# Designs tried in a protein design chat: VHH binders against Guanine nucleotide-binding protein alpha-13 subunit (gpa-13). Part 13

Target 1, 348 residues: Guanine nucleotide-binding protein alpha-13 subunit (gpa-13), of Caenorhabditis briggsae (q4vt39)
Amino acid sequence: GCNSSSLNKLQVPEVRASRSNTPASQKSSDQSYSHIRLLLLGSAESGKTTVLEQVRLLYKQHFTESEYFHRRAFIYHNIFKCIKSLCRAMKMSDIGFADPINMGRSQSIIADEENHYGIFSKELAEKIKCIWADKSMQSLYARRSQFNLNDSAAYFLNNLDKINTLDYKPSDRDLIMAYVPTCGVQNVIFTASNQSFQLFDIGGQKIDRRKWATQYEGIDAIFFCLAISEYDQKMNEDMVTNRLDDALKLLETISEEPMFATTPIYLFLNEIDVFCEKLDVIPLSNYRKDFPGGDQDDALDFMENLAVAALGKRDKSLYRVYRCIAIDTQMMAELLSTVFKDIMKRKR

## First folded at step 4 (VHH)

Design s19 (from a12 with S53R; framework vhh_vobarilizumab_d1)
Fold by ESMFold2-Fast, scan of step 4:
Structure s19 (fold): chain B 348 residues (1-348), chain A 127 residues (1-127)
Amino acid sequence: as target 1 above (348 residues)
Amino acid sequence: EVQLVESGGGLVQPGGSLRLSCAASGFTFSSYAMAWYRQAPGKGRELVAGISRGGSTSYADSVKGRFTISRDNAKNTLYLQMNSLRPEDTAVYYCARAPSGSSRTAFELSGTSYDYWGQGTLVTVSS
């Protein structure tokens, strides 16, 4: 399915199926224009959905009102989930809050079992603001990589007053910073340099990977997203498998797929910023015994070599490797432009 | 829009020192490898020094031991400390940013194409 087991317990608002991926009052014809077909792959939380959202925003694909409503709901949910995770991390670290009153506030947040898909009450918003402003909480967040905490949490928490209004409409930046799980198969049709492209995004969780093979026909290029920052994390699906190992095995499987023998793979090594921050407090050698040590550049080179090794015997002309930060719109604008030009050269 | 603004050039005597600065804007400075290039009149551009995102440095053989590249991510500024200057160091010095997505290997003074260059700052070494 399109939902993970964790999502089955959420009170998700009902939203009509989006038609934003189809031009309003327009129909593409097989007789008029052919699209270059791109398949977007990666594990859950690899950044592939963020790449899709960057494409939508950079190439002027608009969100419908139903899509804005749905994403707004997940922004509130993500803010609450994030502050609750931070409160749990404070409890696990046995660090006291600078303001003792925040201990009680934190405990009430941890005990709150609601999913919070709507605007926060004034009381809840004030509680969240007080906890976030606490000096001990800010110190914990500064070393967030030790607790597998979201790097973008500060963005939403610093903007809570703007977001927590009845008339709130997510900005482009808010949409990029929000995590919204891919449900089913999504696609975006867009134009770059007078060439029409169609990008297919499929759910990255293990259950959704069963759908991947149904989309293999007619693919001109693969975008594979791999969050290298996940070297210290386990899969939510089993709580045993290392996320990086799962992603590398998945990349190996895709690279060895007979239908992709001549299909170029564009590999996006995502979250290099989070990865580098983690190295200072969570050594890579604790999780990769074959890493001999070194600085942040040595660690990045090591991770890139792991990803290239997973591509196996694939000819160097049939892949490109990029280090990126998917939430960085300026970087992604330049990177996607480079990638699309490379794809176009292959088709001419 | 990506912008790089160099400063600190001027006239200096042989054996003297200069510190060049490059103010960066329009992108997340800390996420990119940066470099200094130079171009003397009638000659092609040459890569002088580079610094990775993580702070690893690399230098052209002609400047090793004399020049030091550094970065201040809090100020979005790239520096080139030039010591023991020689007449052959006379050139316009350019600040450059690595392409988005580039690896350390692609940066290592050969085979890297830089997308963004500044206006340049003139360094003249003469008595």
Scores: ipSAE 0.585, ipTM 0.836, lowest interface PAE 1.7, mean pLDDT 81

Design s21 (from a12 with S56R; framework vhh_vobarilizumab_d1)
Fold by ESMFold2-Fast, scan of step 4:
Structure s21 (fold): chain B 348 residues (1-348), chain A 127 residues (1-127)
Amino acid sequence: as target 1 above (348 residues)
Amino acid sequence: EVQLVESGGGLVQPGGSLRLSCAASGFTFSSYAMAWYRQAPGKGRELVAGISSGGRTSYADSVKGRFTISRDNAKNTLYLQMNSLRPEDTAVYYCARAPSGSSRTAFELSGTSYDYWGQGTLVTVSS
């Protein structure tokens, strides 16, 4: 579980902030009867927090100055975590660095046990830039879908000089590309097509799932995020449970919840780009014995059918399935517009 | 900044061939099903050929065996190779993209579900 006091004790800035564009109490009370309430669910790293951030950017919710400060800290942490993972992958690969000096730089980064929530020293920034520019590292990154890596790694590493400045303020794109874990319950109130919505995001790690039931009352629709690219990955919490199996079991549990018997589920099959890249080198059949083989479309259809099967006996009118890339703002703008229109039709 | 720019149209004699190209930008091309539509003067829009994100193809009966749809994801380009052209193939040809989040193949979507961004490219087949 994470909370602000635990995060402060770990020298991490507070990450929980709720906002509303309805500051007057009377306006907030009036809107309580017209809010369409959306619950955002999924396992950790499913892309659900990215969906929340896309809503905040697309529907013009403003980030506070303190939120920018906190996002900045996690951007530095994400950059360091990504480069460290790449260095470990290089060490375990059959590929050696093109520049032999980068072997020593890589070992230095692997040995660095700090979380790096602040600006990088000149020495550390130089090591990161030299390692990232290495031809063998670029070849390894082209095969990144074979490793348990954040898809945002190249974005941040390519922009290191811009990001590693004292006065750095994250751009909208930087905010979307950053992975920031959800602690507790976050919510955002926004307007789409003259309709007020309230979107609740709750932590997806197993420890946080115990609080999910506290959010079930009065929900008009569920957004369930499932990263299909995780078919070959294990849970960080136990290092044995397959991430996709965990997500499918979670979806089954939510679909079978009596309080959601008539609540529509909007299923976001996320990371379709990473999924398709992986299929060429990590066959789906190695992890899904029921997959008979086939091309990329057969694999996508199989994953969609697997997710729909987890919904059980749910009426077809009470779910929609979408294939997406949560970090793709253009795709998410169009997709969320479609979803909000569908939800509004259900309320008419 | 979603853009689809068609090219390769022109005047050709019956039995001739043309290759149409569609340059795509402003979206993750490899993740979308793509299609070619055509509209002849005084007729409605017709789906000609579709291609999924994985390269699976489908064709209208009127063009099957004569037209070949293909994609180059590295170049963000969609192609339509048109062989054995007939006067009835005369139309403006439009490059089209499936809706974001679509979980269906190109040919399982209704015609109005696809998006267009350009003027199309005119193909005239005359004797």
Scores: ipSAE 0.586, ipTM 0.825, lowest interface PAE 1.3, mean pLDDT 81

Design s22 (from a12 with S52T S56K; framework vhh_vobarilizumab_d1)
Fold by ESMFold2-Fast, scan of step 4:
Structure s22 (fold): chain B 348 residues (1-348), chain A 127 residues (1-127)
Amino acid sequence: as target 1 above (348 residues)
Amino acid sequence: EVQLVESGGGLVQPGGSLRLSCAASGFTFSSYAMAWYRQAPGKGRELVAGITSGGKTSYADSVKGRFTISRDNAKNTLYLQMNSLRPEDTAVYYCARAPSGSSRTAFELSGTSYDYWGQGTLVTVSS
């Protein structure tokens, strides 16, 4: 696979998100220095892919048929993975299904080893709908932050009948809510405020430092996505390294890179909603002994200070920090507008 | 479309009370810091009270102890409870929303420009 060992274990063919179709007139002018070049970086599940999708949707770039096909496939796959995870969580909990028939349906889902990249059979769709509608399942889902369950699960499961059709084409909202793995390098060209931008997303690939230097020369700004909600999670690769610590180390490495010494970093502290929900059940002090305690605002300030510390001795003029919810299209529309205007002012 | 609609203004006697409301729509209300500003005739706009997404509050010295800012995230509504009103509290009161991506607390938002404003609601304190 593309971005993780789990994806490789699913034996998914290597899938690359297609590049947005570039107009012929724009392609013929690509030899000019007219593009502001942006590098999109972050750890796995940082919201990086969601930011890329927001840019495409907000700045009206066309999605290719290949991109819709791949996203549709992963929407089905993610729906099935979500319901299967919920069934496993129910089995491990002290709660039983409200409808006893759902015990058998749940066991059928758990035993199903298919990846389900296509439309669900009528029988499978009915099982999923019955399980999701179960009152005990809804109560379990309400406590999802305790189990690290995907927050988009309710969106797709509530819309299953609409999604499970032969003619299904993902809506803009569906594209934003979907977890779609990105593989390889994506390159998106778009226009904001009469300025052409080129956004590079390197996906989940490990790229040698020397290749980064030669491949990404002339980067004008870095967008770094950091999911602050990961403070309580360990890396699957070793089950020892804290996910937040890994992300902070990546940020430190990027900030210290000589070729980025004068490149501004726009830091997106993502999943502030999930972070705040977790604080009520998983105290930050359990994972960060240097946190002196406090309320939600104190915890957010502490996380921002950790991220700023990871930037090292970088001059304050060469970074901006934003708290965001990447799946919130209205928030991202305003935030990206502010960021692009700031970048353009640097080019006075 | 982002909208802020103020209500609850009116004529009140000195020493009286009023509760202002601001109905918010077009954005995720619970994720934003909010504020109340006022503008008296012939004066500039002044920050009266601010509240973070987490509920931490801050007040101008002129209203501290008399006014209480609060929010109801389920109703997407911001409130300003005004007690012990004085003639000098006479002004148009404006609901305001912090910029998207803001990391500022209510305390740090004092004197900061807000991105979105309502139409205002007039409060007149007169005998």
Scores: ipSAE 0.602, ipTM 0.837, lowest interface PAE 1.4, mean pLDDT 80

Design s26 (from a12 with S103T E108Q; framework vhh_vobarilizumab_d1)
Fold by ESMFold2-Fast, scan of step 4:
Structure s26 (fold): chain B 348 residues (1-348), chain A 127 residues (1-127)
Amino acid sequence: as target 1 above (348 residues)
Amino acid sequence: EVQLVESGGGLVQPGGSLRLSCAASGFTFSSYAMAWYRQAPGKGRELVAGISSGGSTSYADSVKGRFTISRDNAKNTLYLQMNSLRPEDTAVYYCARAPSGSTRTAFQLSGTSYDYWGQGTLVTVSS
């Protein structure tokens, strides 16, 4: 579970009250379960929550007002958390701000101990915009592997004026780009090609993974999300473990799970666009000694081979591998359609 | 809505050159592998050239050394530069997009063909 008490104290509506958290393995005596049951797995920030949001948007499931309020709160929090991390990174670096006045702005951001789940004051918003626009800050962000920053941060920082309004309602794109931690088990029921599906999302942070085994019974297919762009990043929980190594170990653990011996795994190698952009600045060979070098295609093939190796001795018929951009709604519409058709063929 | 619109076809003399263009819209062009196919009168479709999302190129033996596939991601445009044209190159040329979930060319995809096609542009090589 998540600490709902802390969320309530921050005057954030509890989104869980508007959704069913029924475990994938549970059935009710008052209900029949005729759905194809899908388990959505991955580390924190792997894109699995984005996949769930794409399913909700593509298959006509809509957010409640409470859900919009909750997402809005975390968007502000994530923007502030990101800019504060960038300011700390700049302070620890040997580069100075291009505009000297941003040194004072940065110091005030670092000193600010608030969580910022609400709209920013005009003063704070201006400080954030000026810091983000600084040429030295943009150079630091390009080298963000040293500072473990989420790659969606640029989207929100570039759109701060649109977001920082009293009447702000997150757009579909904002909902897709937002990092909102999954607590407990979330699920969505939807219909595709006249077939009913139930998709279960479980928290991907280390503390939430102990709940995974309670959801294994009755699963028809696994969606495993892996953000390949995180090859240069460390886990937030310890700041030492490489995120890609953690994700590959999780994939290995899931593939070796006895309950999933005959369960197909649909592997989503996410953030291929961010991955390719990073290769121009952050060499893959700095983090993977066994990468022999090459172009972007060689790097993508290398990453896919790492993921397939983590599946171990799994029969090739029991997995599919897809390269994707989870925030790309058009791509995800086509890809999810292909995946659902493949699953339906297995069920005959 | 995915759209692929070919242009640049026409009548050309044997030994001549022609450049085909394909304008893409309705998807993130830079994230997809692209290909050129052709269909000659009375023949099936033939894969001519492919280019991955990363820019790696592959060619059919019949055109290797004569044709060059390229892409301009800023313009969402795919090109086929055709040199040393032969009468047997006469065909309708089709622009095609790889399926979602793959950045690999059609030459690298085992048992898979491209699902999204343009309307085609006619190339006639004749004296």
Scores: ipSAE 0.655, ipTM 0.868, lowest interface PAE 1.3, mean pLDDT 82

Design s30 (from a12 with A98G S100Y A106V F107Y; framework vhh_vobarilizumab_d1)
Fold by ESMFold2-Fast, scan of step 4:
Structure s30 (fold): chain B 348 residues (1-348), chain A 127 residues (1-127)
Amino acid sequence: as target 1 above (348 residues)
Amino acid sequence: EVQLVESGGGLVQPGGSLRLSCAASGFTFSSYAMAWYRQAPGKGRELVAGISSGGSTSYADSVKGRFTISRDNAKNTLYLQMNSLRPEDTAVYYCARGPYGSSRTVYELSGTSYDYWGQGTLVTVSS
């Protein structure tokens, strides 16, 4: 089972990827000449798993029945986790529901200790739909970035009737919108511009980071995902550490790793849409005293400068910085194409 | 399919003004740096002005203070406002797509960074 540390520690069904889940460090030197090896790093919920799913979608990698089954289970689990978090946020903020009946429904959702990896009962589905449609809930969701919430929730909650069927099979879009925690090491082999790549994805939560060093050997480039929208959020593991500070310290540690002294880092500043929406409600200066103020572009520049500072003394030729929305398939197609071409240029 | 289509060129007297437009399609315009280049007869292409995805601008010394580059991401359009035009500004002006996701911090406006070019629009500054 995948071990996702959060409020109420998750134990989830695990279905191993059909692709070889072999650590990069275990690949022979002979294979170093056949594949360009990419290491995908970032804290939990940074969007790195979404980047992996975009690679699979864009470079026409086949999903197995086991992989669809695993993702379907997590879609149900994520829907329930999200609605429960929203109900807790309503209670914690002492916000009343527009429909008073939803108070009782919300309390029953909060009291429900099941993980819900399967189809919802008719009764549970109706409770979720009624709570989600509530005007006060919709108002709170507009401020969702103030809480540690999955931003894909609206997509699935708006389509619950279609998703909540015994024969449901996730679409390509559903796979991209789903948050599926990475357990252990996952990898995908794909071809771009007649060049074979292998992308390794490792869990981003603190407990999973212990495995990162086992994957460092033979890496040609690092993809580091950083959700800039997390500037106001705390780590679920301790409830005190700022998520952005943790991510920046992690980036600093990776950039200073001796094995990566000449390895290029491609930094993906993710969730720029959520970040910009959040700035309208939660000033960046509340969390970053050295932010001098300004518009959305000034705030994005400030965040980018923080990330570049975390790279330390690293030579400018050995990193690239990109602003992105990992769930935007067209944007990711353009970004990944640019990145893969840059990597190929470096290997000549 | 990436397309860049320039418009707004023409004949203008010295000291006059022109506004060039570049309509972009087939890519996420807001995520790319954009630039204006020009080429006079018998000369190489010269970078005139660049704008990053974050909105930072740079100008060639010859046009600084006279030209203003801007973008409208909602309309997928790049602009070049040209004021106080001189005979030396006579050239074909090209819209160019620059690096993806370039920031103010790591942005380079070199010609090698541009992968798509429009067909150009002619600007003639003559009395």
Scores: ipSAE 0.068, ipTM 0.526, lowest interface PAE 5.8, mean pLDDT 80

Design s31 (from a12 with S31Y S56K S100T; framework vhh_vobarilizumab_d1)
Fold by ESMFold2-Fast, scan of step 4:
Structure s31 (fold): chain B 348 residues (1-348), chain A 127 residues (1-127)
Amino acid sequence: as target 1 above (348 residues)
Amino acid sequence: EVQLVESGGGLVQPGGSLRLSCAASGFTFSYYAMAWYRQAPGKGRELVAGISSGGKTSYADSVKGRFTISRDNAKNTLYLQMNSLRPEDTAVYYCARAPTGSSRTAFELSGTSYDYWGQGTLVTVSS
């Protein structure tokens, strides 16, 4: 990665994320070669890391104290980053706060250069709560997609008092809702229906994609996450490229990869809830001129057709398409069960 | 856990009306296609009506113009309004949910299994 982003990541508590439950006495040849190998791909914030965390929780992988500490640090950081971005958006919009005192609070948040990987002081927590509760801020957040903001922030901001305690330990829900960037290649080994699987997660940001090809060998199936809600958003890396266009081109590249010519792709069209919410405010036709208009079903069908088109000439037997909400544990439990059964049928 | 609980069945005279309800819990109701099936004594299950997550409806030819399927996403409830009831409408009526992640309508799924079915509610149309 670049010097600035690398420096910031080095200051964060490091977690060694080999999440293998393989017994110490087990020979590597007995277990490593029996795994069905799954590659989890998608752009940054596509929900791919959330899918991996759902696998960890649903298939009984335990979090270490170090992992809880790491997740807690990123929860605080993400809350602060989000409120700071909202304060900047408010300043640029010239809308003005409903409570004038929040202008001064907002300026102090913008001027705060700390990364806030730890618990907030009482003063900072009160500033954040006052800013978040402001009626003009709530109106701005309802249009958050226009400002390229993380959708999980409201969850944490609405629960700030519970989270901002010395004894805070993230719940399963908190772990699912937290945005924690994937550093390098992470993996989990788990068992479903007496079959051993190994799921590899690799960073989705453009700088991390250079490492993707190192993981292509021996893959039995690809999980590709695509956040359809990003139709109106730009890439953080350049602030020019439409996020959906980047994701569709990435899917096309993966589908055309010679090593994956006979590898099934399981496509997760994620954030259907955010997508449907956005359609009420931001017409799809403003960003997709070939969309003729219609209702929610027409828009979902259109997005699915775009994703299927990006798969190119791929045989229909070598892909499955699913609409999902990656943060919905019940939905993901059912969906992952269906996917793992389909993969196992291919291997019999 | 996912549950579908039907209610509103009973005895009605021919030409009468009845409203069935299905209370859904344990899943994000608004993002699933839903359907009503029926099974008459000694017969297989028949798809009666389906509704998409966005509210598009489809009906079996036997009930078109007489039955109306609707949903209330705020109440997590599916409805079937049955008008101009006939003796041949006598059946146990079942609420059904489309498979998770499916993009298919209820009628496109008529040849496949649904994820979840309710316990059923008996409708008897008799003089």
Scores: ipSAE 0.658, ipTM 0.859, lowest interface PAE 1.2, mean pLDDT 82

Design s32 (from a12 with S31R S100Y T105Y; framework vhh_vobarilizumab_d1)
Fold by ESMFold2-Fast, scan of step 4:
Structure s32 (fold): chain B 348 residues (1-348), chain A 127 residues (1-127)
Amino acid sequence: as target 1 above (348 residues)
Amino acid sequence: EVQLVESGGGLVQPGGSLRLSCAASGFTFSRYAMAWYRQAPGKGRELVAGISSGGSTSYADSVKGRFTISRDNAKNTLYLQMNSLRPEDTAVYYCARAPYGSSRYAFELSGTSYDYWGQGTLVTVSS
């Protein structure tokens, strides 16, 4: 499931945004515009929600108070989930904290069953800060990708004092760095180069993919996000299936869909920074026996070849491949501008 | 204010060599994939060679083994070393910048639109 469906609605405000949670097959309320309809697909944690937030910040530039409260709630939840995962990873690695007092603090965090969608108490915030500052914890975090740890943890944990205030309002950077799960179908209507676009985001977790086929009608282009850094990770749903293999099979399925035979696919090969960092510690050949070895560029080329192979017999005019870091706003601004121009050129 | 300025073209005999340069300014050169294209008289533009931000290269079959693309990020300059030149290499050669984050496959797609192009430099292989 969807994490937002488990929220305590007494404490977490319901989103009453201008953003519609409507299926791509449903008509826009304002039909005076000819909308170009974009479907955003990818596995959970592929960066697709980050791409949607970049589109919103770069082109829509508007958040309601309800949306800020909703994002704020998930920032606190993500911080607590991250620190709890780090504490569990420390325990599983049998590495001792540099400060022995942090062992007791870590145990109390692991035992804490609350979701923490609200501001942290002073006591909890101090525990989190002490654990994060521990030299053994910092060493473990340097190897975070090996342990399925959140890559944005350092950003939020380093800024905890600024975030943990009653009057905290997330910055654009905070919104981009936060992971907010997509429940059902969410969409953003925006304008680029005098053309109206509607971008649909649907949940990428395995259980949510059952709903994807209901959104296939009327799509002008597909944005497919693939986190190439996931080559060594297993699916949370079963702890058996390789995340990259799952994503490639999903891409193959989408590319072979009859409804998309003439629909262009824009591939966003995301997390190239995490991928390159990870290669220094975890050889790609340990997980891909057909990788012949080489440097970081050889590994990136190999990953691009895997993604292109998953597109099958699709005509070269009906796909584009981009390397990206979805959290890099400068990169995403230039990349999305290029993508939207290419889509508009296809529409005459 | 992106600028790409090609130089190094000229007239050579078959079997000769030329080195083309492309001086880039107005952007962080090291972060972009770059390419060389050419347009022969009466024909469309075709990809000659591409180079990623990390230095990985690709070549058209017609020039593979004869041409070498390279970059100097400290000098913001793209190069094309052309050896064993043939009459069919006669063309105007263009420097092109890919969109930010573009993979090398962007240069292999026919009909792809690029962000910026230079004015071109003429290469004539006399016969």
Scores: ipSAE 0.084, ipTM 0.532, lowest interface PAE 5.8, mean pLDDT 80

Design s33 (from a12 with S31I S56R S100Y T105Y; framework vhh_vobarilizumab_d1)
Fold by ESMFold2-Fast, scan of step 4:
Structure s33 (fold): chain B 348 residues (1-348), chain A 127 residues (1-127)
Amino acid sequence: as target 1 above (348 residues)
Amino acid sequence: EVQLVESGGGLVQPGGSLRLSCAASGFTFSIYAMAWYRQAPGKGRELVAGISSGGRTSYADSVKGRFTISRDNAKNTLYLQMNSLRPEDTAVYYCARAPYGSSRYAFELSGTSYDYWGQGTLVTVSS
């Protein structure tokens, strides 16, 4: 869930962009050209917001100064949150640092109760860099999925010197890699192959999901993002519910909605790279008793079959399933082109 | 920009061996199913060998037991090891990438369904 009070506490101005918080169900009030309306759904951290940001990047929508400021604040916060979680994991696992000095550095990070939405001091940045470079830390990070960590954190930690400057402006890649919670309904209007589209993104955390139904009217297609790599992870909201099970139940609920009985669902099975990396370290069978065993291809097929099963009795003509890596801009360019072409074919 | 560049072709005597390489760039190589196709003089393109993202392989009956497809994801390179070559193997060999979101097996896809192809490398088997 997005919390407006958190943004106010950050002293971040309201973000103004070519994107707007316009309900997907609303038609153009100005009687201008009508758009093909796309609703982007998925649980938190499913990659759905990354898909929207890829659309902005690929179709030349510019980020505002306020958006850069907002992204920058969350980049710092996410880096600190990640390194602190890793330090806690080292302590819980009773793993010694390769450099003994990092023990004291780690303890100071764990004891630091600040949110760190601003640039790091030289001292704090050095502590983070030394901890991250530690051989024992790198070994623990290879098992990161067990600790519910944002997988983009390594990207930012590896580039800390570049981003920890007063005049830092996030690059296009930095914007794609940044995890920023979606507040309300975000939308992007864009043109592909002379056809106008409007893509709506709404918060995926449990608290935000009750707002989804307000966006159901007039939707031409649904983009549903599901991070298959989350098979071993629990929901942050309760630390009990398996993230994959939650996502599959959401997909089932959306597929069963009467409003969407004839609406095509484009299912994006995201994070297939992370999924494949995990399989050698974290067996799928430990979390999915119905997995009969097999190689990486068998595991990918099994996950795809779970997602298709969650679609229920939906006609095959009303869904498509794609394997993807939402942070890969070239891949997303090809995938989105294919999807938009399929949608246009349906509209004739 | 997606690029596939084949190399390793040449003239070889019957019974000889060649290793073809395909250097891939502009996409995340490791997650795509890849294939080798060939086109002999006066014939259409035929699927020779396929490899999934997970390393599962499939072969045309004409090359099974003689050819080995493999991939090196760290080098973004696809290989075709060709042993016991016959005059009938003479063809231009093409590296192909499966469409995004494809099934686990390259052999489940016809040549017409592949979305990117290399320029090809000529293999001639003769004395």
Scores: ipSAE 0.210, ipTM 0.580, lowest interface PAE 4.2, mean pLDDT 80

